VHH binders against o26223. Designs and how they scored, part 315

Target 1, 191 residues: o26223
Amino acid sequence: MKLLWTSQHIKVTVHIDGKVSKMDVLEAIKTRRSIRKYQDREVPEELIDKILDAAMCGPSAVDERPWHFIVVRNREMLEKIPEVHPYGAMVKDAPVAIIVCCDSSLEKIPGFWVQDCSIASQNILLAAHSLGLGAVWTGVYPLEDRVEGIRRLFSIPEHVIPFSVIPLGYPAENPGTRDLFDPDRIHLEKW
Key: E = the ipSAE of ESMFold2; O = the ipSAE of OpenDDE; V2 = 0.75 times the mean of E and O plus 0.25 times the DockQ between their complexes.

## First folded at step 22 (VHH; framework vhh_7nfr_2)

Design AB29 (at its last look DockQ between E and O 0.88; V2 from the best seeds 0.00; counts 0 for: pae E 2.3 > 2)
Fold by ESMFold2, look of step 22:
Structure AB29 (fold): chain B 191 residues (1-191), chain A 124 residues (1-124)
Amino acid sequence: as target 1 above (191 residues)
Amino acid sequence: QVQLQESGGGLVQPGGSLRLSCAASGFTFSRYDMSWVRQAPGEGREWVSWISYGGKDTWYADSVKGRFTIARDNVKNTLYLLMDSLKSDDTAVYYCARDAFDLYGEFDTPFDYWGQGTQVTVSS
């Protein structure tokens, strides 16, 4: 019998440079970048626990909370992801990846699970960044080839839908901050 | 060496049909999403169609939707574009392109390799 993912939910504060690691939320949102190169350094389990706690803090349609997470640390499994995901090459070099899934048996209203799992996925990216980690959201859903490939590789049942694969680790690159603000996208009162 | 070689272009009348082929070599073709991109005279490059590595997912630009069909043969390592109901606006050089980065990956350029192109001319 295979146990479902369990983790001791520990409330911890990570110290960086002798200080409590606290990043303003606007700073985290504006400075988060997709990171595809990682140090040869393991990510402590307690940081993964904090990231998954953050992932589950997002709102969901009618509080359905349809998400499940597969934490992948096994080297052999990480190295197989590129076989079923054209752009998952960096996953083989990551110390850990998180697969965000929807359990369709938890849906309360059809089709909103995509927004729900998107919120969880973005929270993973932001939480990882705030903890000094780098991550990237590699897309799975709605591409049928990727969904089927990831489902097969991780023995995911048909009522569970893999949504995203998020490799993460201590960053070995620094792509810098982008200025993407575009005031022409802002409409006052009407289009 | 990654190589993409288009063929099948030519002169065709409005309302006619053509099939473009792209022979792929130097990489594991069946592991990559692929696109067709075109460039009309005096214009920039325009994305036309996309197909997932296994062929189950396809997308089309609005300008060609319902008239063009993208397909692939992963045994023969060949990408196809079946063009029906051709219009003068379809006149362009058509390129086979390999997609470079994932949808959410903050890409500067979406394609890392291009073919030589094949000319399609739609005129009476």
Scores: ipSAE 0.472, ipTM 0.790, lowest interface PAE 2.3, mean pLDDT 88
Fold by OpenDDE, look of step 22:
Structure AB29 (fold): chain B 191 residues (1-191), chain A 124 residues (1-124)
Amino acid sequence: as target 1 above (191 residues)
Amino acid sequence: QVQLQESGGGLVQPGGSLRLSCAASGFTFSRYDMSWVRQAPGEGREWVSWISYGGKDTWYADSVKGRFTIARDNVKNTLYLLMDSLKSDDTAVYYCARDAFDLYGEFDTPFDYWGQGTQVTVSS
């Protein structure tokens, strides 16, 4: 049994057999932070599978499920991502990245794919965090330079839109926790 | 060392035009999104315009939309702001800023480097 600390000082127990302690969903949501520093440690495929499973469990417009995922472990490719993503510098330091994409041919109702892929991306972040990993959402869409950059780099077909790049790894930083609750953003019955 | 140097400011009449330039050095200019930010006297800094590292994406504040054009020359390491139909309210110090904005980065500041600014005064 190995104890891992998240950036929020959340103790995550990782068993030798790859089992990870459960994290409450609200805890995962509230304590999740963007992690941009990673340990020199590989992420087991089993964890990536769990993350991807979670990514596909979110709702989508009329159940269109337009998402595709590119799992990137190749160092050369990871190192190239920052070249087309100015704020993706941390990707080169991650052991793995997931590129969330939309297959436009699967879209049933126009425009909702952004929400669908956002849900998928967020689920990736939450799942990663719950598993003792750190991740960050680096936006690709709707920035054309980034979209085209990622498209070119990964030979993504024209009908498929790269949406986000999410590097993942065991966290090597502790950003701390934030209190983001703002009652002024809550309106009862009317604005 | 990262350096940003604005130029092209001056006094202009309402309805006039100016072109600001920002010379960038000390970093790979073509890999960074860039912004123009302005600060009027007694006011806070206002985000004016943004351009992606490749120049394909641009953003404008509503206050300048349709009047200002942001552009860049990555070969010359230069950022531009073309300002047309200038108004008195455009009077400010204009700063070139290297964008550090991570859309989901949870950072407090969207910029990490600034120039010294160039004064733009629109007055009759």
Scores: ipSAE 0.539, ipTM 0.803, lowest interface PAE 0.8, mean pLDDT 90
ESMFold2 (binder alone), look of step 22: mean pLDDT 81; pTM 0.819

Design AB3 (at its last fold request DockQ between E and O 0.82; V2 from the best seeds 0.00; counts 0 for: pae E 2.4 > 2)
Fold by OpenDDE, fold request of step 23:
Structure AB3 (fold): chain B 191 residues (1-191), chain A 124 residues (1-124)
Amino acid sequence: as target 1 above (191 residues)
Amino acid sequence: QVQLQESGGGLVQPGGSLRLSCAASGFTFSRYDMSWVRQAPGEGREWVSYISYGGKDTYYADSVKGRFTIARDNVKNTLYLLMDSLKSDDTAVYYCARDAFDLYGEFDSPFDYWGQGTQVTVSS
């Protein structure tokens, strides 16, 4: 492994062959952070494909798999997202964003689609991180203004519910790692 | 520069009503979610109410639910808090706050700007 320093003094670990270092699953989970600053660098389609594959590998209630994904690379559309998402400012700086949606017509058990789309969204974040990308989960559902804003912007039909907007890019920041382990949240056998 | 200025506080009897206002300037008010936060003497800051940028989404702390109403006028760049059935426990400095959160993001603070606050005192 070679440590590379970017012009922004960001430590990037790469393999000698120039490939992104592979992370084990626990490393990816523990070291993942929300990234809101991105390099002026395109994300290869191959990486997006891998991320989307990972997004669809999570479980869903009774295997309903209600999720759909809108991949947004159009600069004009990315720049419009902050207009309907108050805290989506970073989206305009990202080379790509994934909008996770639920097709309500695919829902078999009411209400579980939120869990399903959450799992998909988290898998996107983990996969992105493991591939050397930064991402952030910007909440859409259940805020009606954001839901309707994204719906209008992307011409999403009424039976499809936008759930999250996830900008992705090569990171231009390093927030560091956190220790969020709290033994007080663990209950053995009973509360 | 972002500015938030609260007004409308005062002394009121239990069961009384007040309307707080927050004048916003220095940013595009209609693009930001807003909240009211209060701080009672000797206590920490407590979130009171939330309103989305378009006003379609409103949320309230359990302590004020059914009594307080948050509203906004995006043309006037003003946030409101209608407070009915006031109780002694509502005595606090009330702050207007600009929200800065991603629902599943990792922000250090859910708010990025605050006003100076307005004093609300509920006493017989």
Scores: ipSAE 0.583, ipTM 0.832, lowest interface PAE 0.7, mean pLDDT 90
Fold by ESMFold2, look of step 22:
Structure AB3 (fold): chain B 191 residues (1-191), chain A 124 residues (1-124)
Amino acid sequence: as target 1 above (191 residues)
Amino acid sequence: QVQLQESGGGLVQPGGSLRLSCAASGFTFSRYDMSWVRQAPGEGREWVSYISYGGKDTYYADSVKGRFTIARDNVKNTLYLLMDSLKSDDTAVYYCARDAFDLYGEFDSPFDYWGQGTQVTVSS
């Protein structure tokens, strides 16, 4: 009956919170853009947990997994980031930022942590995008002024190296997709 | 309002030296990374050198490495470019630029403010 259909559709619509939102991995990679403007909307802790889970799924040199993450929601702390990060103005407007760090005591192969933390940082960007969030990777390492400033601001110990600061939130802009494929970068058999 | 004012350009013989200055006002200079960028007549811009806001990090284009030195004075709000062993290829308008890049932020332009430039001419 028509009435039963209406009741079933209304119930399904109201209770689809458990519906898995899927974005194809190639779509996520192709459509992800740096987002620097965010809605006045909190990011649920559940989404941050999913993003950090994804960050930790990346490969690492000899499985060393050297990464640590600082989740920053405190307004006072977010507002201080521009004092030590020249591009950090949008970070103060983000509802949350994630600082990707290396714990050097976890390194098994010296110096490969940069690749490890880069992988984790990119996974954060992709996971955020797949969840309907926008993010941007703001660089810290290897710029010594930024590393020192972020370490000081967040009381990061000397053996821990801040790598990136990633503000995120629900996007308030849509810069669109870029087509960056360049066949001249592809070499068959030889350079 | 942000203002960047270059000075110190001029005519110089090959092998000579010049010191460029950039006076900054209208913003907290010590919070920003800075660059020098040059543009020869009829050509695109070429990044020359970068210095981080505290001065600990400096980088140079290969074309000027070993000959140019970037420096800053955060008390006087001034950016400098010391140019030694000048060549005819260094002839250009030199611009002081305020960096706006977060390194990986996917910019069309990594600089948000520019000076009006100062002419450097190296001729014999």
Scores: ipSAE 0.516, ipTM 0.816, lowest interface PAE 2.0, mean pLDDT 88
ESMFold2 (binder alone), look of step 22: mean pLDDT 81; pTM 0.818
OpenDDE, look of step 22: ipSAE 0.356; ipTM 0.733
ESMFold2, fold request of step 23: ipSAE 0.353, 0.446, 0.472; ipTM 0.737, 0.787, 0.789
ESMFold2 (binder alone), fold request of step 23: mean pLDDT 81, 81, 81; pTM 0.819, 0.818, 0.818
OpenDDE, fold request of step 23: ipSAE 0.528, 0.553; ipTM 0.811, 0.818

Design AB30 (at its last look DockQ between E and O 0.70; V2 from the best seeds 0.00; counts 0 for: pae E 2.7 > 2)
Fold by ESMFold2, look of step 22:
Structure AB30 (fold): chain B 191 residues (1-191), chain A 124 residues (1-124)
Amino acid sequence: as target 1 above (191 residues)
Amino acid sequence: QVQLQESGGGLVQPGGSLRLSCAASGFTFSRYDMSWVRQAPGEGREWVSWISYGGKDTWYADSVKGRFTIARDNVKNTLYLLMDSLKSDDTAVYYCARDAFDLYGEFDSAFDYWGQGTQVTVSS
C-alpha cells in the first residue's frame, strides 16, 4: 500500500500494485493527465458506478443537474466513433467510454448547462484517476459536426445535447506531471 | 501514403488577396479536420485556421480573423485559404496539415501529416 498523506483532510483512494491507497485531493488534481493509451484490460462495472456517482456530486446552476451519461462498452459502437470524431482513434481502443449529455428539459436557467456538464466531465476525469484509471476529455460541444455525428450515432434526441466523449481504461502510458503554476495570473484586491 | 500539396502562393502587395489550395490524397479527406499553419523566416510555426471534417465549424487565429477564410471541398479533396487585406506580417511559408486537434486533450502536438508548404510574400 502506498498512501500519500498531506495536511489536507480530504483523501482519495489510489490503486498501486494491486493495493488500495488514498491520495490527497490536491495531489489528484495536480497529477491527473490525459491518457490516450490503455491496457487490454476490462474496467469493472463497480468502478464505472463510482465514477458516475462522483460525476453527479458536482454543483449545478440552481441544482438543475441537467446531465445524463451514456456508458459505451460495445466494440462496434466504439469503433464507429472515429467516423464522426477524427481524434477518436483512442476511443475505439478503450474498453469503455462515457458520453456526457445535457437534457435541456432539465434546465432551470438557460445556458448554464455548459458549466454544469463541464463540472461533471472534470469529476469523471478526477474520479477515474483516483481509481487507477486513465481518461481523456474529447470535445464534442460546441462543434456542430461532432454534435450532429454523436447524436446520430447514439440515437440521442434533439432536446439532448452531447457535450463530451470520455474514453477510459487502465493506462498504458505515463506522460508525467506538468508544472503550470503562473504567479502572474494572480491579482490581489484588484487587477 | 498520405499526401498534402499546397499551391497558390506568390508575391503580393499589401492590401492584396491570395487564394491557397491544398490537394489531399491517400486518406479519406472528408473524415479529417484540417488546418493551415504558417512559419515566417526565423520564427516558430503559428497556427492560422482550422476547419472541421464536414466544414460546419471554423476557427481563426486572432491575427487573421476577419481577413482570412478557410474552406474545403470534400468532393475534390481540396482545402482552401482565402487571404484578404494582406499585411507584411503575413509573409510566411503556409502549410496545410491534417489536424489531430482535441479541445481538452493537453496537446503538445496537433498535426500528424504536413504538406511541403507554399511561400507567401507580402511586399511593396
Scores: ipSAE 0.391, ipTM 0.754, lowest interface PAE 2.7, mean pLDDT 87
Fold by OpenDDE, look of step 22:
Structure AB30 (fold): chain B 191 residues (1-191), chain A 124 residues (1-124)
Amino acid sequence: as target 1 above (191 residues)
Amino acid sequence: QVQLQESGGGLVQPGGSLRLSCAASGFTFSRYDMSWVRQAPGEGREWVSWISYGGKDTWYADSVKGRFTIARDNVKNTLYLLMDSLKSDDTAVYYCARDAFDLYGEFDSAFDYWGQGTQVTVSS
């Protein structure tokens, strides 16, 4: 059984046996959309592993790699996330979520962890999309209410900062593609 | 039905203070970030202040930073804007808005519900 996800420009074929057609990197970047509706279908562990592998392949400041990942599949926990992260309402509908965290003890240069975790988060989104999954980046840091909520919910130690919550699943929506290119944002040689 | 109702606007002299209130109903107030947005005559809407659903996080436009304080009472379902040291440039209709903004989302609108607004006029 092949599940075909057709966007306006991209056809992603997902095989039940876990074989997925690969997107090139530019296609993945350009066609990725935030997906907030998911099918009632489990995400294979193999795909999560691939996504996490991708998440760890991004650069980090002086290679500090401060990221940690909490993979959440427990239904009860997924349902609780919106209670402490209201704008993560879609998480309750996802079969799995990844919480990207920073271990501050791994920081070599202060402050760059935000960039590092952002790169990791984006790689999760891109990898998910390339694998025929839908995902959305729900921001946690730097909002204290959300940080503290997620921290409490998952018993995250004080030196570890929850950064983002990314629900993933097979998409149950097709928001289409956007052209976001803006030449006015490009400056040659100088501003 | 979601309802937002602003109050507390009026005429005040430069340097004066006002306290705006926004009464929220028809939704779980404590689960939504809220914002104040203002619109001066002939101008576009300007984002003034933002507060997280739990009230721990706030943001202010540079134009009002240090003068305005956003607060909320989730028990009373009320959003507040304390405006001190008011200036003529603060003259505007002030709107309470429910934040639909997904920080990393792709929504076209940052707000999904608005109040009717309350007029603030700062004039000598």
Scores: ipSAE 0.271, ipTM 0.683, lowest interface PAE 1.5, mean pLDDT 89
ESMFold2 (binder alone), look of step 22: mean pLDDT 83; pTM 0.835

Design AB31 (at its last look DockQ between E and O 0.84; V2 from the best seeds 0.00; counts 0 for: pae E 2.2 > 2, grease 25.2 > 24.2)
Fold by ESMFold2, look of step 22:
Structure AB31 (fold): chain B 191 residues (1-191), chain A 124 residues (1-124)
Amino acid sequence: as target 1 above (191 residues)
Amino acid sequence: QVQLQESGGGLVQPGGSLRLSCAASGFTFSRYDMSWVRQAPGEGREWVSWISYGGKDTWYADSVKGRFTIARDNVKNTLYLLMDSLKSDDTAVYYCARDAFDLYGEFDSYFDYWGQGTQVTVSS
């Protein structure tokens, strides 16, 4: 079965400069790109609050909600991330970064926290995009060097696992939309 | 300038072993993940193995897993590939490469700097 898609399946509310705007959720998903260049412009705390609210709206295994978030705005701290994360140059240039973590004491089913934190991370990317910001998901878990380095830098307890570092800001680049649909990846009824 | 210089290639019989080295200079080697990549005659580049900046994490292509070992010495600024049980299919130019982008990046290039390569030829 081939599914027919339109750009207007549902709409979400977007707040831009005091006006309510609508964006089709499928369009938001299709147009989100990794953004690594940012304007020299502060991201208001209210936008970070909205992004984190969205991050916590995702489903989680048996509603365990194992996620915690570290919001990093301090320039000195952002400048240190490249010391422990090889992909850190754009993080140091961002006005803010969000570190997504798992608190293993909240786990109810072992091992599903990875899916849970992945959902929260993707929600951060989509929420940032919907608010006119750009972001990129840089990987931490499961790389031991990165996990250890980020944990040390931000004084993260041993039972808390840093999962991702997501720099964000007002975009200073536009890489354009990609066409990634591949019908050969779709299997009807059976493999 | 970033410089990567491979060495240790040569002619070897099937079942033999080689040890490749890559001398790194012009950057803080211990801050970068590294890979080996190979290119057989007339073919595209094939990723072989990867090691994290501290050496704690390693990955291998299925074609070499169990036969090759990637290692690094952050004091000597050197990347290694220990190759055992070599097969004719392993014949290629082997390059060391520096990781430029994270795994979730939306770019074509995984690596930003490459060495000049060292030839490995497996034949009887």
Scores: ipSAE 0.472, ipTM 0.790, lowest interface PAE 2.2, mean pLDDT 87
Fold by OpenDDE, look of step 22:
Structure AB31 (fold): chain B 191 residues (1-191), chain A 124 residues (1-124)
Amino acid sequence: as target 1 above (191 residues)
Amino acid sequence: QVQLQESGGGLVQPGGSLRLSCAASGFTFSRYDMSWVRQAPGEGREWVSWISYGGKDTWYADSVKGRFTIARDNVKNTLYLLMDSLKSDDTAVYYCARDAFDLYGEFDSYFDYWGQGTQVTVSS
C-alpha cells in the first residue's frame, strides 16, 4: 500500500481576526519549519505567555525542571546577539527572542538538563508554530564561545547555562513541508 | 567580496609536518566559525576540522584527531591548520571554508564560501 503522501500545502491562513487556527499536535510537529524571516509585526505578550507555558510543560529528569527563560524584546539586545552567535543573524530581525537556560543548581541528575532544555526548546518551536508564529532553534550550548557570549550579554550567572536562543515572529517566509520519514531508521525488536 | 585563500601546502614525507594558512577577507572573520575540508583524489570532500568564531571550541575528524590542530587569529583574519605526523592518507587538496552550518537549521550546505584549496601531498 503506497501511502501517497499528498503534499498538502497547509496554507497557514493567518486569519486576520486574531483566531489562531489550532493545529493538532501531529500537524504542528510535521509542518513545523525553521523560520528565519519575520514580518515587521510585534508578537503579543499573550502568545509569548502561551509559548512559555508550553515550554514548561515538557518532562524533565526526576522533574528537576531546570529551565529558565529570558524573553528579549529590546532591539539593542537583539541586535547584539548575532555578535556572539554567528548563525543567529536572524535574531536581529525578530521582534522577540527566548533564551532557554539551565540553572545548574536545580539539576538533580547530572547531564539530563540538556534533554530537559531541549524538550523545552522544542516545545517553544511547536507552540510558536501552532500559534501562527515562526521560530528557529539556534544552538548555544555546548559551544563555549556562544555560551560565554550569551552569558556576558545578558549577565547570566555562572551557574546558569544558556542553552538555546529562539527568535520568534510572524513568518515572512514559507519553506514548505518536508517528508523526513525514513523507514530505514526503524528497527523492529532488534537492530 | 568574501575571499578565502589557502597556503602552506606542499610535498612532505610521512611523519612530516605542515602548517596551512587561510587568509580571509571581505567579511568579519571573527564572527564566523571556520572549517578545514579536504578532498583526496577520487574521493568526496571530508570535513577535517572546525573552530568556533572565538576559537574556544574545536572539532576534529577522527582521522586527524591528535595529529592536527586548528587555530585562528582573528586579528590577522587567518585560519590555521597545523598538521603533524602526516600520513599518505592525508594527501588531498585542503580547503578553507566559512561555516554556514546551522546545528538546528535546515540548510542544504554546511559552508557558504570556499578557498581555492592548497595541495598537500604526503609521499615517501
Scores: ipSAE 0.278, ipTM 0.683, lowest interface PAE 1.5, mean pLDDT 89
ESMFold2 (binder alone), look of step 22: mean pLDDT 83; pTM 0.843

Design AB32 (at its last look DockQ between E and O 0.69; V2 from the best seeds 0.00; counts 0 for: pae E 2.4 > 2)
Fold by OpenDDE, look of step 22:
Structure AB32 (fold): chain B 191 residues (1-191), chain A 124 residues (1-124)
Amino acid sequence: as target 1 above (191 residues)
Amino acid sequence: QVQLQESGGGLVQPGGSLRLSCAASGFTFSRYDMSWVRQAPGEGREWVSWISYGGKDTWYADSVKGRFTIARDNVKNTLYLLMDSLKSDDTAVYYCARDAFDLYGEFEGPFDYWGQGTQVTVSS
């Protein structure tokens, strides 16, 4: 059985066996949307592995690779996330969520971990989209309530900083595409 | 039903202070970030301040930074805005809003519920 997800310009075919049509990187970037509604369908582990592989392929400052990932499938835990993350309501409806974390002990240069984890998070979103899944980046860091909430909920050590929560699932919505190009944001040679 | 009711507005002289309150009901207040938004006559709505659900995180517009303080009492289901050093430019209807802001999301509109507003007039 093939699941076809059609955006305005792109059709993504997802096979039940985990085979997905290829999407070029620019297409993935341009057509990716935050998805907050999911089908009542499990995400195969193989897809999660691919997503996590992609998450770890991004650059990091001096190759520090400070990221850790918590894969959450437990229904009870997914349902608890919104309690400490007010804008993570959709997480309760997702079959899986990835929590991106930074191990501060792995930092070689202070502060770049935010960029590193951002890259990882974005790669998760892009990979998910390319695989016919929907995802959304729900920010945790730098909001203290959310950071501490997620920390407590998942017993995350103090030296590890939860950065983002990314629910994933087969999309149950199609928000369409956006044209976000703004030439006014481009400066040549100087501001 | 979600309800937000602002109070505490009024007429004040420049340099004066006011404390706005917003009584929240119909939802679990402690699970929502909250904001104050204001609208001056003929102007659009301006995001004034934000506070996280636990009260540990706050944000202020540059126009009010250092003068306004947002706070909340999750036991009383109440949001506050302490306004000091008020200026004429602060004249507006102030709204309490339940925050639906997704920092990395693509939501249209950062808020899903609003109160009726309370008028703040700063005039000599």
Scores: ipSAE 0.575, ipTM 0.818, lowest interface PAE 0.9, mean pLDDT 89
Fold by ESMFold2, look of step 22:
Structure AB32 (fold): chain B 191 residues (1-191), chain A 124 residues (1-124)
Amino acid sequence: as target 1 above (191 residues)
Amino acid sequence: QVQLQESGGGLVQPGGSLRLSCAASGFTFSRYDMSWVRQAPGEGREWVSWISYGGKDTWYADSVKGRFTIARDNVKNTLYLLMDSLKSDDTAVYYCARDAFDLYGEFEGPFDYWGQGTQVTVSS
């Protein structure tokens, strides 16, 4: 069903169908695991588009949305990541990786971009999982060697800060779920 | 194959200093983060310090912060631990280890290679 409405003479089309979702959001959050082994299978561009759409749905400080994304499919580039990231070996085996970056010129309030890009990065992991893919967040910021290495490799300008590298693909492993709930981390009314 | 060999341990008085070295071979040393790990008598292994592959980033356990300095020489393929203001609690076998640090992964990754260790003893 197609819904059309305007409030400032702007028409927004929302496509709604009754199709049942494949995975509940709480199930996605609780079952997502870091996946470092991938099938030799391409990830369709349409799935990457959905993942990046989800990444951009996160809240950001004063709605600054400081994030930019580099989608890397080129085999030669993926194979060079281990040269500048000690734990990026699985990235060379992934069909695709997403680099989450902060464009500091988009900051509206200094210092909150790390939270903003963290939210986008986690949304990438969850969206990938909900689409039947596996992913892992490999850390870049705030380690200077990794930041500079990734910046050089992908020609990222100085005002743009690479935050994370997220390889993804159809999973070739199943590490199972974890039960990490710890009531001692919950404080009522005060510490 | 990957080899890590520590040296520079010994007996030292409280307040003294030592410099530990770890010679690395069999891999491209400059592409790996490295750690020092220690094991006191009757204890499990305790992480001490970490340095990134290019040397720009360092971390220290609270127990040694301000007293120990990790360093590396990627030309000589050598990892160092400069130990100052030594205390009796620093008595341990010190190991050089190749780190598999993955900041936000669900596993740190094991230290995949270890040295043989060098004894440090702090006593009166």
Scores: ipSAE 0.447, ipTM 0.782, lowest interface PAE 2.4, mean pLDDT 87
ESMFold2 (binder alone), look of step 22: mean pLDDT 81; pTM 0.816

